# VHH binders against Prephenate dehydrogenase [NADP(+)] (TYR1), part 17

Target 1, 284 residues: Prephenate dehydrogenase [NADP(+)] (TYR1), of Saccharomyces cerevisiae (p20049r14to297)
Amino acid sequence: KVIGIIGLGDMGLLYANKFTDAGWGVICCDREEYYDELKEKYASAKFELVKNGHLVSRQSDYIIYSVEASNISKIVATYGPSSKVGTIVGGQTSCKLPEIEAFEKYLPKDCDIITVHSLHGPKVNTEGQPLVIINHRSQYPESFEFVNSVMACLKSKQVYLTYEEHDKITADTQAVTHAAFLSMGSAWAKIKIYPWTLGVNKWYGGLENVKVNISLRIYSNKWHVYAGLAITNPSAHQQILQYATSATELFSLMIDNKEQELTDRLLKAKQFVFGKHTGLLLLD
Below, E stands for the ipSAE of ESMFold2; O stands for the ipSAE of OpenDDE; V2 stands for 0.75 times the mean of E and O plus 0.25 times the DockQ between their complexes.

## First folded at step 13 (VHH; framework vhh_enristomig)

Design g3 (from f4 with Y101T S105L E108F; at its last look DockQ between E and O 0.47; V2 from the best seeds 0.00; counts 0 for: pae E 7.5 > 2, unsure alone 64.8 < 65, grease 24.6 > 24.2)
Fold by OpenDDE, look of step 13:
Structure g3 (fold): chain B 284 residues (1-284), chain A 121 residues (1-121)
Amino acid sequence: as target 1 above (284 residues)
Amino acid sequence: EVQLLESGGGEVQPGGSLRLSCAASGFTFSDYEISWYRQAPGKQREWVSTIYSGGSTKYASSVKGRFTISRDNAKNTLYLQMSSLRAEDTAVYYCAKDSGTGWSLGYFDYWGQGTLVTVKP
């Protein structure tokens, strides 16, 4: 059995190396125009590098598209039809709706669709980390068994979801990070005071620390990717709308000097999020 | 905001040495791989070297044995020690952080302004 990986970003590379180390045959590609550079860059790699996704598709029993959600449709449209008969195809996107739609639209009907999502960054050890496996469309039980066998080498905690369930769950993270980034970023920009310009006590504890850390986490990465994911995830839309509504309502209470109602609402939220927790959070 | 600022470029004679620096900010420097690229006049940008978060290094065949990539995580600085410089090494040198998403090359959100290296007699 041969595992194909289209896209050698950080996660693609992580998978390629993990699978290769586990003894699987792995064939990979990235953008065709960068083949020569990648050939040199990965000259010592144990996986096979080929020029394009057609070559990957023709030779693979399981293909993992490791591309950005915004590009998944185009890439699958290009290379999907080159999948050999009976191929299992999956992706690695954090928003599954566009991925699944692309697969349904452009893959041969004989292809099985089993997609995955590691819920951790590429610099994190895969062991013990959550790994979502979505058996969307499979004609044969062996397909799912095979994918499970492949993914087992990651030593991750496997979680089985539908793509809808997945997107609902991930929407929480996407919406919160998006809202945190935009909200805090805007606030910082407005007051022209930024966390990195603050003194030794830049962390004011509690909820503020959470907000700042989430914002900085996104800020230090590709915020537009998270924003894009939030835009593409219908469940995230609901969360964002709720956030906006709640924010407006809270401010209205403040303006109206409704102290008790505001307090009650916040305490209700606190109870919902933290339960009966006492003491400090984020003690590290 | 992620920022990359290259420095250390200049004119040097063939066979000479030069050390480039790239000051990085706006991200956890130690957690990411960083690369050097260069673009000669009238040519396409080409990959030169990469240092991974774990410290391992890769080099283009054209510079292997002559260039050394290194990093100082405490200073958030990437280095490129160039030796045995040749005329064909003349280029603007850029440091780049991999996007970590999508395609591995050609999709960089953040580039420095570059530093010019000219190798001539």
Scores: ipSAE 0.017, ipTM 0.285, lowest interface PAE 6.7, mean pLDDT 84
Fold by ESMFold2, look of step 13:
Structure g3 (fold): chain B 284 residues (1-284), chain A 121 residues (1-121)
Amino acid sequence: as target 1 above (284 residues)
Amino acid sequence: EVQLLESGGGEVQPGGSLRLSCAASGFTFSDYEISWYRQAPGKQREWVSTIYSGGSTKYASSVKGRFTISRDNAKNTLYLQMSSLRAEDTAVYYCAKDSGTGWSLGYFDYWGQGTLVTVKP
């Protein structure tokens, strides 16, 4: 069996290397205009590089689209029809609705759809990290177990969800935190105060370094990451609205000098969010 | 904000040497793979070399044995030592953080402004 990877960004490359290290045959591509460059760059790689997604799709029994959510529909429309009969197809996007819609719209109907989302970045050891597996369409009984066997080499904690469950959980946990950090950065820019200007430096440790590093990571992303987390996930809209409302309510309590009500609100939130927590917090 | 600033370009005779630098800011330099690219007049850009976070290196066949990529993580600086230069090496040289997947253009795809290298007869 042959695993195809369309897209050799950081996460696609991570998967390609993990699968080849585990002994799987892997065929990869990225954009055709970069083929000559990539052929030189990856000449020693264990995976096979081919010119385009048609060549991947016609040779693969399991295809992973490792592309950004904003591009998934166009790329699946182009390469999906070249999939072999009964091919298993999935993606890696952080918002599954557009991905599932693209697969349903453009893939041959005899393809199975089993998709994944690694809940970690490409620089993190995969062992123990959450891996969401979404069995959306399995017309062949062996398809789901095959994907599970392929993903086993990541040694991740496999979590099985529908795409609806995934998108709701992702909105609840990821989109709101990104919106919060983007909002802080916008506020800093408007009042002309930047954390790095205020004395955050190589010798300053602890919580401030964590906040600066998270902000740098989030603000270094391009527009389509924002779209994938905030614009294309309807569940995120409601949670971001609640974030904005809660921030306004807390501020109102502060400027109105309602110390007891503010304290009660913060203690209730602390108990709800961290009341079950046992163990050390970050940087403890 | 991610910034990559190239320097060290200039005119040099065939067979000569030149050292390019790329000053990086706005990201944790030591965590990322950084590459050199070049673009000759009238041509599309061409990958030259990559240095990975672990220190291993790769080179395009056209420069292998003549160019050496290195990094100084303490100074957040990438270098390209070029030797045995040829007329064909004349180009604008760029450093880049995410090495040209195309589908990741909106994802870690940051480029410097470029520095011109001219190899004269």
Scores: ipSAE 0.013, ipTM 0.504, lowest interface PAE 7.5, mean pLDDT 80
ESMFold2 (binder alone), look of step 13: mean pLDDT 78; pTM 0.777

Design g4 (from f4 with Y101F S105E E108S; at its last look DockQ between E and O 0.02; V2 from the best seeds 0.00; counts 0 for: pae O 15.7 > 2, placed apart)
Fold by OpenDDE, look of step 13:
Structure g4 (fold): chain B 284 residues (1-284), chain A 121 residues (1-121)
Amino acid sequence: as target 1 above (284 residues)
Amino acid sequence: EVQLLESGGGEVQPGGSLRLSCAASGFTFSDYEISWYRQAPGKQREWVSTIYSGGSTKYASSVKGRFTISRDNAKNTLYLQMSSLRAEDTAVYYCAKDSGFGWSEGYSDYWGQGTLVTVKP
């Protein structure tokens, strides 16, 4: 069996290497205009590099589109029809709706759709990390078995979800991330005090520390990617709207001097998030 | 148990040709990539060629255009057709079920015992 990877970004490369290490035949491509450069760069790689996604698609039993969610439709539209009969196609996007829509729209009807999402960064060891597998459309039980066999080499914790479930779950993270940027970023900008300008004991209170840590963690990465995901994920939209609504309601309670109602609402939220947890949530 | 057994080595004159074989057993041969490596006397083992499960091939620059890797899945056999042989091709040739990246030369899950190829006038 041959595994095809379209897109040799960080995660694409990670998969390519892991599958190759496991002994699978792997055929990869990225943008056609980068072929020469990548050929040189990966001259010592054991996976095969080809010029474009057509060549990958024609030769692959399982194709993984490892591209940005914003580009998935266009890329699948281009290379999807080149999938050989009976091929399994999946993606690696963090937002599955656009991916699934693209697959449904542009892939041949005989293609099975089994998509995955590693819930970790490219620099993290795959072992023990969550891996979502979505069996969206498969005609043959063997297809799912095959994909599971391939993914087993990652030694990840496999979780089976629908794409809807996946997007709901990821939306929580995306929405929180987005909210963190909006709330903390705006606050910092307003007061012109930033975390990196403060001393060692700069943050007081568990919730504030959580917010700051989330903000800094995401900010230190690709914030635009997270923002993009929040925009793209309909489930995230709902969360963001709820956040905005809740914020407004809380503010209204404050303005109206409704102390008891405010307290009750906050305690309810605390109970929901933290349950019966006692003690400090953070060490600092 | 995975087993790899190389054969076909021998002495050949420069410019000559030789065909190596590797008999594989103990795994689904058709589903995995198989590679040839070689080790010259006093030198480190080096990668020569790989054939993927789908039939695609890759070669080291030193042998490209002269060597051809192929497989017969029905016979569970890997081949290396060598042509235009040079003195520097003298080495023990190994077949391997490779694991790892290209930067980790010589790393494999399973290796054969090797077959000696000597190119001399």
Scores: ipSAE 0.000, ipTM 0.193, lowest interface PAE 15.7, mean pLDDT 84
Fold by ESMFold2, look of step 13:
Structure g4 (fold): chain B 284 residues (1-284), chain A 121 residues (1-121)
Amino acid sequence: as target 1 above (284 residues)
Amino acid sequence: EVQLLESGGGEVQPGGSLRLSCAASGFTFSDYEISWYRQAPGKQREWVSTIYSGGSTKYASSVKGRFTISRDNAKNTLYLQMSSLRAEDTAVYYCAKDSGFGWSEGYSDYWGQGTLVTVKP
């Protein structure tokens, strides 16, 4: 009946507040050295703040590790052994394989593993947004229904996947597109182009501004997440290789002046990818 | 690159007022909570105040009623209006983006260089 949250970053805090607002008992922690500051900052919160993950783990029936993938193994190694018999454990990382490996390595064998991934940022209203739920290990029949009942308060659109399906889908849709934008930045650096200052008298359209703004966002504060997707997901490796191959093939057609073949390939790709599109494309 | 630059610190007598500013760049300022922290010599750094992206605010009990946090999203600037200053408010004041209390490595722990506030005995 008690939900534990280890990690009070933006997403952990969102979950803690949503769960307490729905009437669940919630026990939270973050780094022990910040306990006094966090106690003051969250003095009026409905959730209970405790000093460390041992205290969370010993009291919780469902524990959510709300930490980044680069920290998950260390933090689970530290706090996982303090889990009660039969505790349900999950995380919030965007690449599930390292998280699952950490849980399998360090949790007591009697723990169930049911993990989640909110496919939105912490600043977005959760209602109607996709929430991936992964039932990896359910030794107790009631565990999955309990997690579903807890997550209901988010009012999200629940999507049930295995961790393998989740990681493949995210590699196909996130890692490859991010690698493309990182590659554009690398190319700009090598030819000394600064797209936001290129040409005093050059037109700088809305689409190019969108590309530049996305690239700046990706380079600013998310590079470790994207590196994690690329490094730890074998399907991402293959999709990024296919992207690089396709880019080289198109360039070869341009250099060889095969205009009709280039056009035919692009039209075929457009038809395959967007030929059944039923929504508005917002390009501005 | 993310940059945070505090200013407005100085020397003031007890009961006086100061206004601190924090100029931010290198990220979408309006999307994030931004906080003030302070550190007196020989003491731990402590949280002072937070303003959220929607404009709501929170304050440490030691400053509530005396300090006011605000933001100007158009100027990417965070402010701290400090009134009724006391000797115990003497500290270096820092602004912080996504303060470093989490294990969220994808969120960088960004702090400014700080601005010194001295309240005379």
Scores: ipSAE 0.006, ipTM 0.399, lowest interface PAE 9.2, mean pLDDT 78
ESMFold2 (binder alone), look of step 13: mean pLDDT 79; pTM 0.789

## First folded at step 15 (VHH; framework vhh_enristomig)

Design i1 (at its last look DockQ between E and O 0.01; V2 from the best seeds 0.00; counts 0 for: pae O 13.0 > 2, grease 25.8 > 24.2, SAP .689 > .668, placed apart)
Fold by ESMFold2, look of step 15:
Structure i1 (fold): chain B 284 residues (1-284), chain A 122 residues (1-122)
Amino acid sequence: as target 1 above (284 residues)
Amino acid sequence: EVQLLESGGGEVQPGGSLRLSCAASGFTFSDYEISWYRQAPGKQREWVSTIYSGGSTKYASSVKGRFTISRDNAKNTLYLQMSSLRAEDTAVYYCAKDSGYPGWSLGYFDYWGQGTLVTVKP
């Protein structure tokens, strides 16, 4: 079997290299106008580079669209019809609804749809990181088993969700955290103070270094990533509103010196946040 | 704010040399691969060279042996030493963070400088 990857951004490249290192045959493309440059850049790669997504689609038994959610519909409309009979198709987008809609609209009806989302950045060791697998359409019983076999080389913690569950959980976990870090950065910019550099002997401790790196990473993303989380996911609006409300209420308890009420709320929140976590904390 | 600022371009005779610089700010420079690209009039941008965070380098075949990429992580500066210049090297040269053309992948992220013009007289 041959695995196709349409899109050689950082995440597509990660998958291509992991799959070839595991012994899978991999055929990749990106935009056709960059083919000659990419062919030279990846001349030593173990995966095969081809000119466009038609060539990938005509040869692949499993196709992964590694493209931004804002582009998924256009790219699937272009290359999806070139898929072989019975091909398994999936994507890597962080908001699955547009991806699923594009696949249902443009793919041949005999294709299976099994899609994924790695919940980590492309420069991170994949072992132990969450990998969402979404079995949306399986007309061939071996398709799901095959995708699981391919994804095994990542050594990730596999999580099985519907696309609706994924989009809700992503909004609940990613939208809130992004809004929180963006809000902190906006506050810092307004008062012109970056807290980890406020004096000599700047703080570079373990946990603070993690906070700095997360802040920089979130602010380094393109606006389209933020728009996808904030604008196109209805659950994101609800979660951001709840975050803003909860932050205001907690601060009000602090300035009103309601120590017992504050403590009770934080203990309840602590129990929920820890959930079933039993392992060591970061930096233990 | 991520910023990349190229400098050092100019006119040069065939066979001559130039050194381009790219001042970087707004990110942890040492953690990222950084690349040079160029765009000749009427043509697509093309990759020239990449230096990885560990210091290893790669070059397009058209410049290998003539161009040397380097970085100074203490100064957050990327360099391109160009020698044995040819008319075909005439282009606007750009530095780019995370070295790549726009992919369709989620999380692929490009920052480009404004460019510096290199003209090699015929």
Scores: ipSAE 0.000, ipTM 0.365, lowest interface PAE 10.5, mean pLDDT 81
Fold by OpenDDE, look of step 15:
Structure i1 (fold): chain B 284 residues (1-284), chain A 122 residues (1-122)
Amino acid sequence: as target 1 above (284 residues)
Amino acid sequence: EVQLLESGGGEVQPGGSLRLSCAASGFTFSDYEISWYRQAPGKQREWVSTIYSGGSTKYASSVKGRFTISRDNAKNTLYLQMSSLRAEDTAVYYCAKDSGYPGWSLGYFDYWGQGTLVTVKP
């Protein structure tokens, strides 16, 4: 079986290489106008590079659209109809609603839809990282089994969600990204003091340390992409609003010197998120 | 407070079937994934199956094709239909809930039931 990847951005390339290394046949394309450049750039790559998505689609058993959410509809409209009979199609977008809508609208009805989303940046090792698999529409159990087999090569922690559930979860991340970047990034820019220019132990922990770590982590992985997508995800709007509301409420408790109430609220939140978890929070 | 209560355990012959239930309370049942685990005597607890909030399911290779996990959101109840039971399926079965975001597992299960014993013997 052949895996097709349309779009050779960072994540598309990551998947292409991982699948190729695992022994899968992989055929890839990006924008047609960049074919010559990419041919040179990836001359040593083991995956096959073709000129456009039609050539990918007609040869692939599983096609992964690795394009930005803003372009997914147009790209699927163009290349989707070229999918061979019985093809499985998925994407990598972080907002699944537009992707799913595009697939349903433009793909042949005989195509199965199984889409994925790695919840990490392209510079992060896929091993142990969360990977969402969405079995949106499949006629055969074998389709899902096949996709699982392919994705297993990433050695990721697989999570199975609907696209609705996915978008709700990712909305939280997008909201946090937005909040962290605007609150911390803007502040740093204004004062012209940045975390990487500061000495050791300039951040004394607590919430400030969490905010800084989130900001830096996101910054290292093209934060603008995530921030932009926050606007695209309707669920993110609600999350941002809730964040603002919660921040205001917490601040009110502080200025009112309501220590016990503040403590109780924070502990409740802690319990909700982490339960009885002990140890490092960023580890599984 | 989150509570999980398993039931339905008992003795069964090899090849037989058994249905386990887990009654859940103290949280919005429909929003969370729930899992079955089992612990055989002298062995470590092992994962059996998970059902996600969206209805998707996952099974351990040892039970795949024989066990079926399901949920009734109206009754706040998790089920495990076991068929073709084997001696190696003998264990205390536990219901478990992750404390993480609804539909998303943190990989740490904070809430466990008391368990129900399943014994497969001739």
Scores: ipSAE 0.006, ipTM 0.229, lowest interface PAE 13.0, mean pLDDT 84
ESMFold2 (binder alone), look of step 15: mean pLDDT 79; pTM 0.794

Design i2 (from g3 with T101P; at its last look DockQ between E and O 0.01; V2 from the best seeds 0.00; counts 0 for: pae O 14.1 > 2, placed apart)
Fold by ESMFold2, look of step 15:
Structure i2 (fold): chain B 284 residues (1-284), chain A 121 residues (1-121)
Amino acid sequence: as target 1 above (284 residues)
Amino acid sequence: EVQLLESGGGEVQPGGSLRLSCAASGFTFSDYEISWYRQAPGKQREWVSTIYSGGSTKYASSVKGRFTISRDNAKNTLYLQMSSLRAEDTAVYYCAKDSGPGWSLGYFDYWGQGTLVTVKP
């Protein structure tokens, strides 16, 4: 079987190289007008470069659209109809709803739709990183097994979700929480007090240590992945706005010395989040 | 904030030489491959040369033997030494932090503002 990759930005190139290193046949393209330049640049590559996505689609049994979310609908509209009968198709966008809609609208009906999302940037070692696999439409049971076997070479931690679960979880967990931690880092930078310095021993234990370590990790080399999720997911925009609103409301209660109202609001939030939790909190 | 600032462009006679510089900031320069691209008036952008983090280099066939890419990781600066310049080398030259044009994620695609090189007729 032949794997097609439409899009040779850093992430598409990562996949192409990982798959060829594992022994898969890979056919790739990017924009047709840059074919001659790319052919020269990748003359020694193990993957085959072809002129356009029609040529990829007509030859591939599994196609991965490695393109920007803003482009997914147009590119799938152009190349999707050239897919072979029974081709498995997926993408790599950070918000799956528009991608799934494009696939359902423009792909031949006999195509399977099994899409992925690597939750890391293209310069990160893939081992142990989360890889979301979404089996959206699978008319053949062997299709899912095939995609899993292809993705095994990444040595990622595979996570199986629906596209709705993916979009909700990424908005709830990654966009909002990362906005919170990035905001903390920005505030620290403005007042030039860094809680992760060696001179502040009070920050190296318990919950405070966890918060500092998460902030350091987010600011190191992961922030761009999570920022991309927030930018392209409309649900994340609404949740980030709610975070900002809630932070402002809590601050207003503090400035106005409304201790009972603040306590009541925090207790209601605590009960909502942990209302039925019966176990010990692992990080305290 | 990632920033790339090209300089060193200008007018030169055919057969002449120029050295372009690209000052980089906002990322760990030594960890990334960096490339030169150029865009001639009325034409699409074309790749010129890449230098990898390990120091290996690649060149477009049109410039091999005439252009030399290099980097100074201590100064976060990329260079392009251009020799034996021809009228066809007239273009705006850009440095870029990315593997090239494409449909990539976008937040890894950083370009400078460019520096103009004009090779007189």
Scores: ipSAE 0.012, ipTM 0.399, lowest interface PAE 8.6, mean pLDDT 78
Fold by OpenDDE, look of step 15:
Structure i2 (fold): chain B 284 residues (1-284), chain A 121 residues (1-121)
Amino acid sequence: as target 1 above (284 residues)
Amino acid sequence: EVQLLESGGGEVQPGGSLRLSCAASGFTFSDYEISWYRQAPGKQREWVSTIYSGGSTKYASSVKGRFTISRDNAKNTLYLQMSSLRAEDTAVYYCAKDSGPGWSLGYFDYWGQGTLVTVKP
């Protein structure tokens, strides 16, 4: 079996290397115009580099499109029809709706669609990290088994979702990211004091730690991608709107000195989110 | 080590009933939420039902009113009582343990091997 990867960005490259190291045959490409440069750059790589996605598609049993969500439709439209009969196709996008739509629209009908999303950045070890696997369209159990066997080499925690469920979950993360940047970024900018310039023990537990950690985590990665995805994900729109509404309502309670009502609302939220959990909320 | 083992699958006629079991070990059963999933041939794996540690339950709209999830903490066993079975209920049914606090939808560390339910005239 041969694994094809279209797109050698950070996550594409990560997968290419992991699969190769695990003993899979891997064929990769990026933009055709960068072929010469990439050939030189990856001369020592164990995966095969080819000129374009047509060459990947013709040789692959499982093709992973590792491209930006904004480009997924165009790229799949170009290379999708070159998929050999019976090929399994997936992607790595963090917003699955556009990806799934592209696959449904442009792939041959005999292709199975099993897509994935590692819920971590490219610099993070894949071991123990969440990995979403979406069995969107597969005719045979063997297809899913194969994909699972391939993904097992990442040693990730496999999570099985529909693309709708996935997008809802990611929308929550995106909304939180938005909130973190909005609240902490604005504050830091205003006071001209930043976390990396501060000494030890300046950020204490609770929401402050959560906001700071999320902000720094995202900032240390490709923050613009997260922000862009938050805008692109329709589910995220609703979450952001709700956040704004809730923030306003909470603020109103505060300025009106409605302590009991505020407390009740917060406790209700706590119960909703955490239930009967009595342990540490942030274990990781 | 956490283990989940499904049983009770089989062939049943439309309108019939079947009871699935999931034997759990390797963790404090009563402290965790546990869920049923199913996967039909050619379809996506889908969520069926969840029972929380406190005993509250949730169901997918497709099975609501027909399926009942329950647990016996003394036996470390999860159950799924299925009634009014339909052809579209044909699937491999899986039990799953949640990966931990913070994620309640689809995040599971442990899955069983599944048990096949076939609804056929």
Scores: ipSAE 0.000, ipTM 0.211, lowest interface PAE 14.1, mean pLDDT 84
ESMFold2 (binder alone), look of step 15: mean pLDDT 78; pTM 0.779

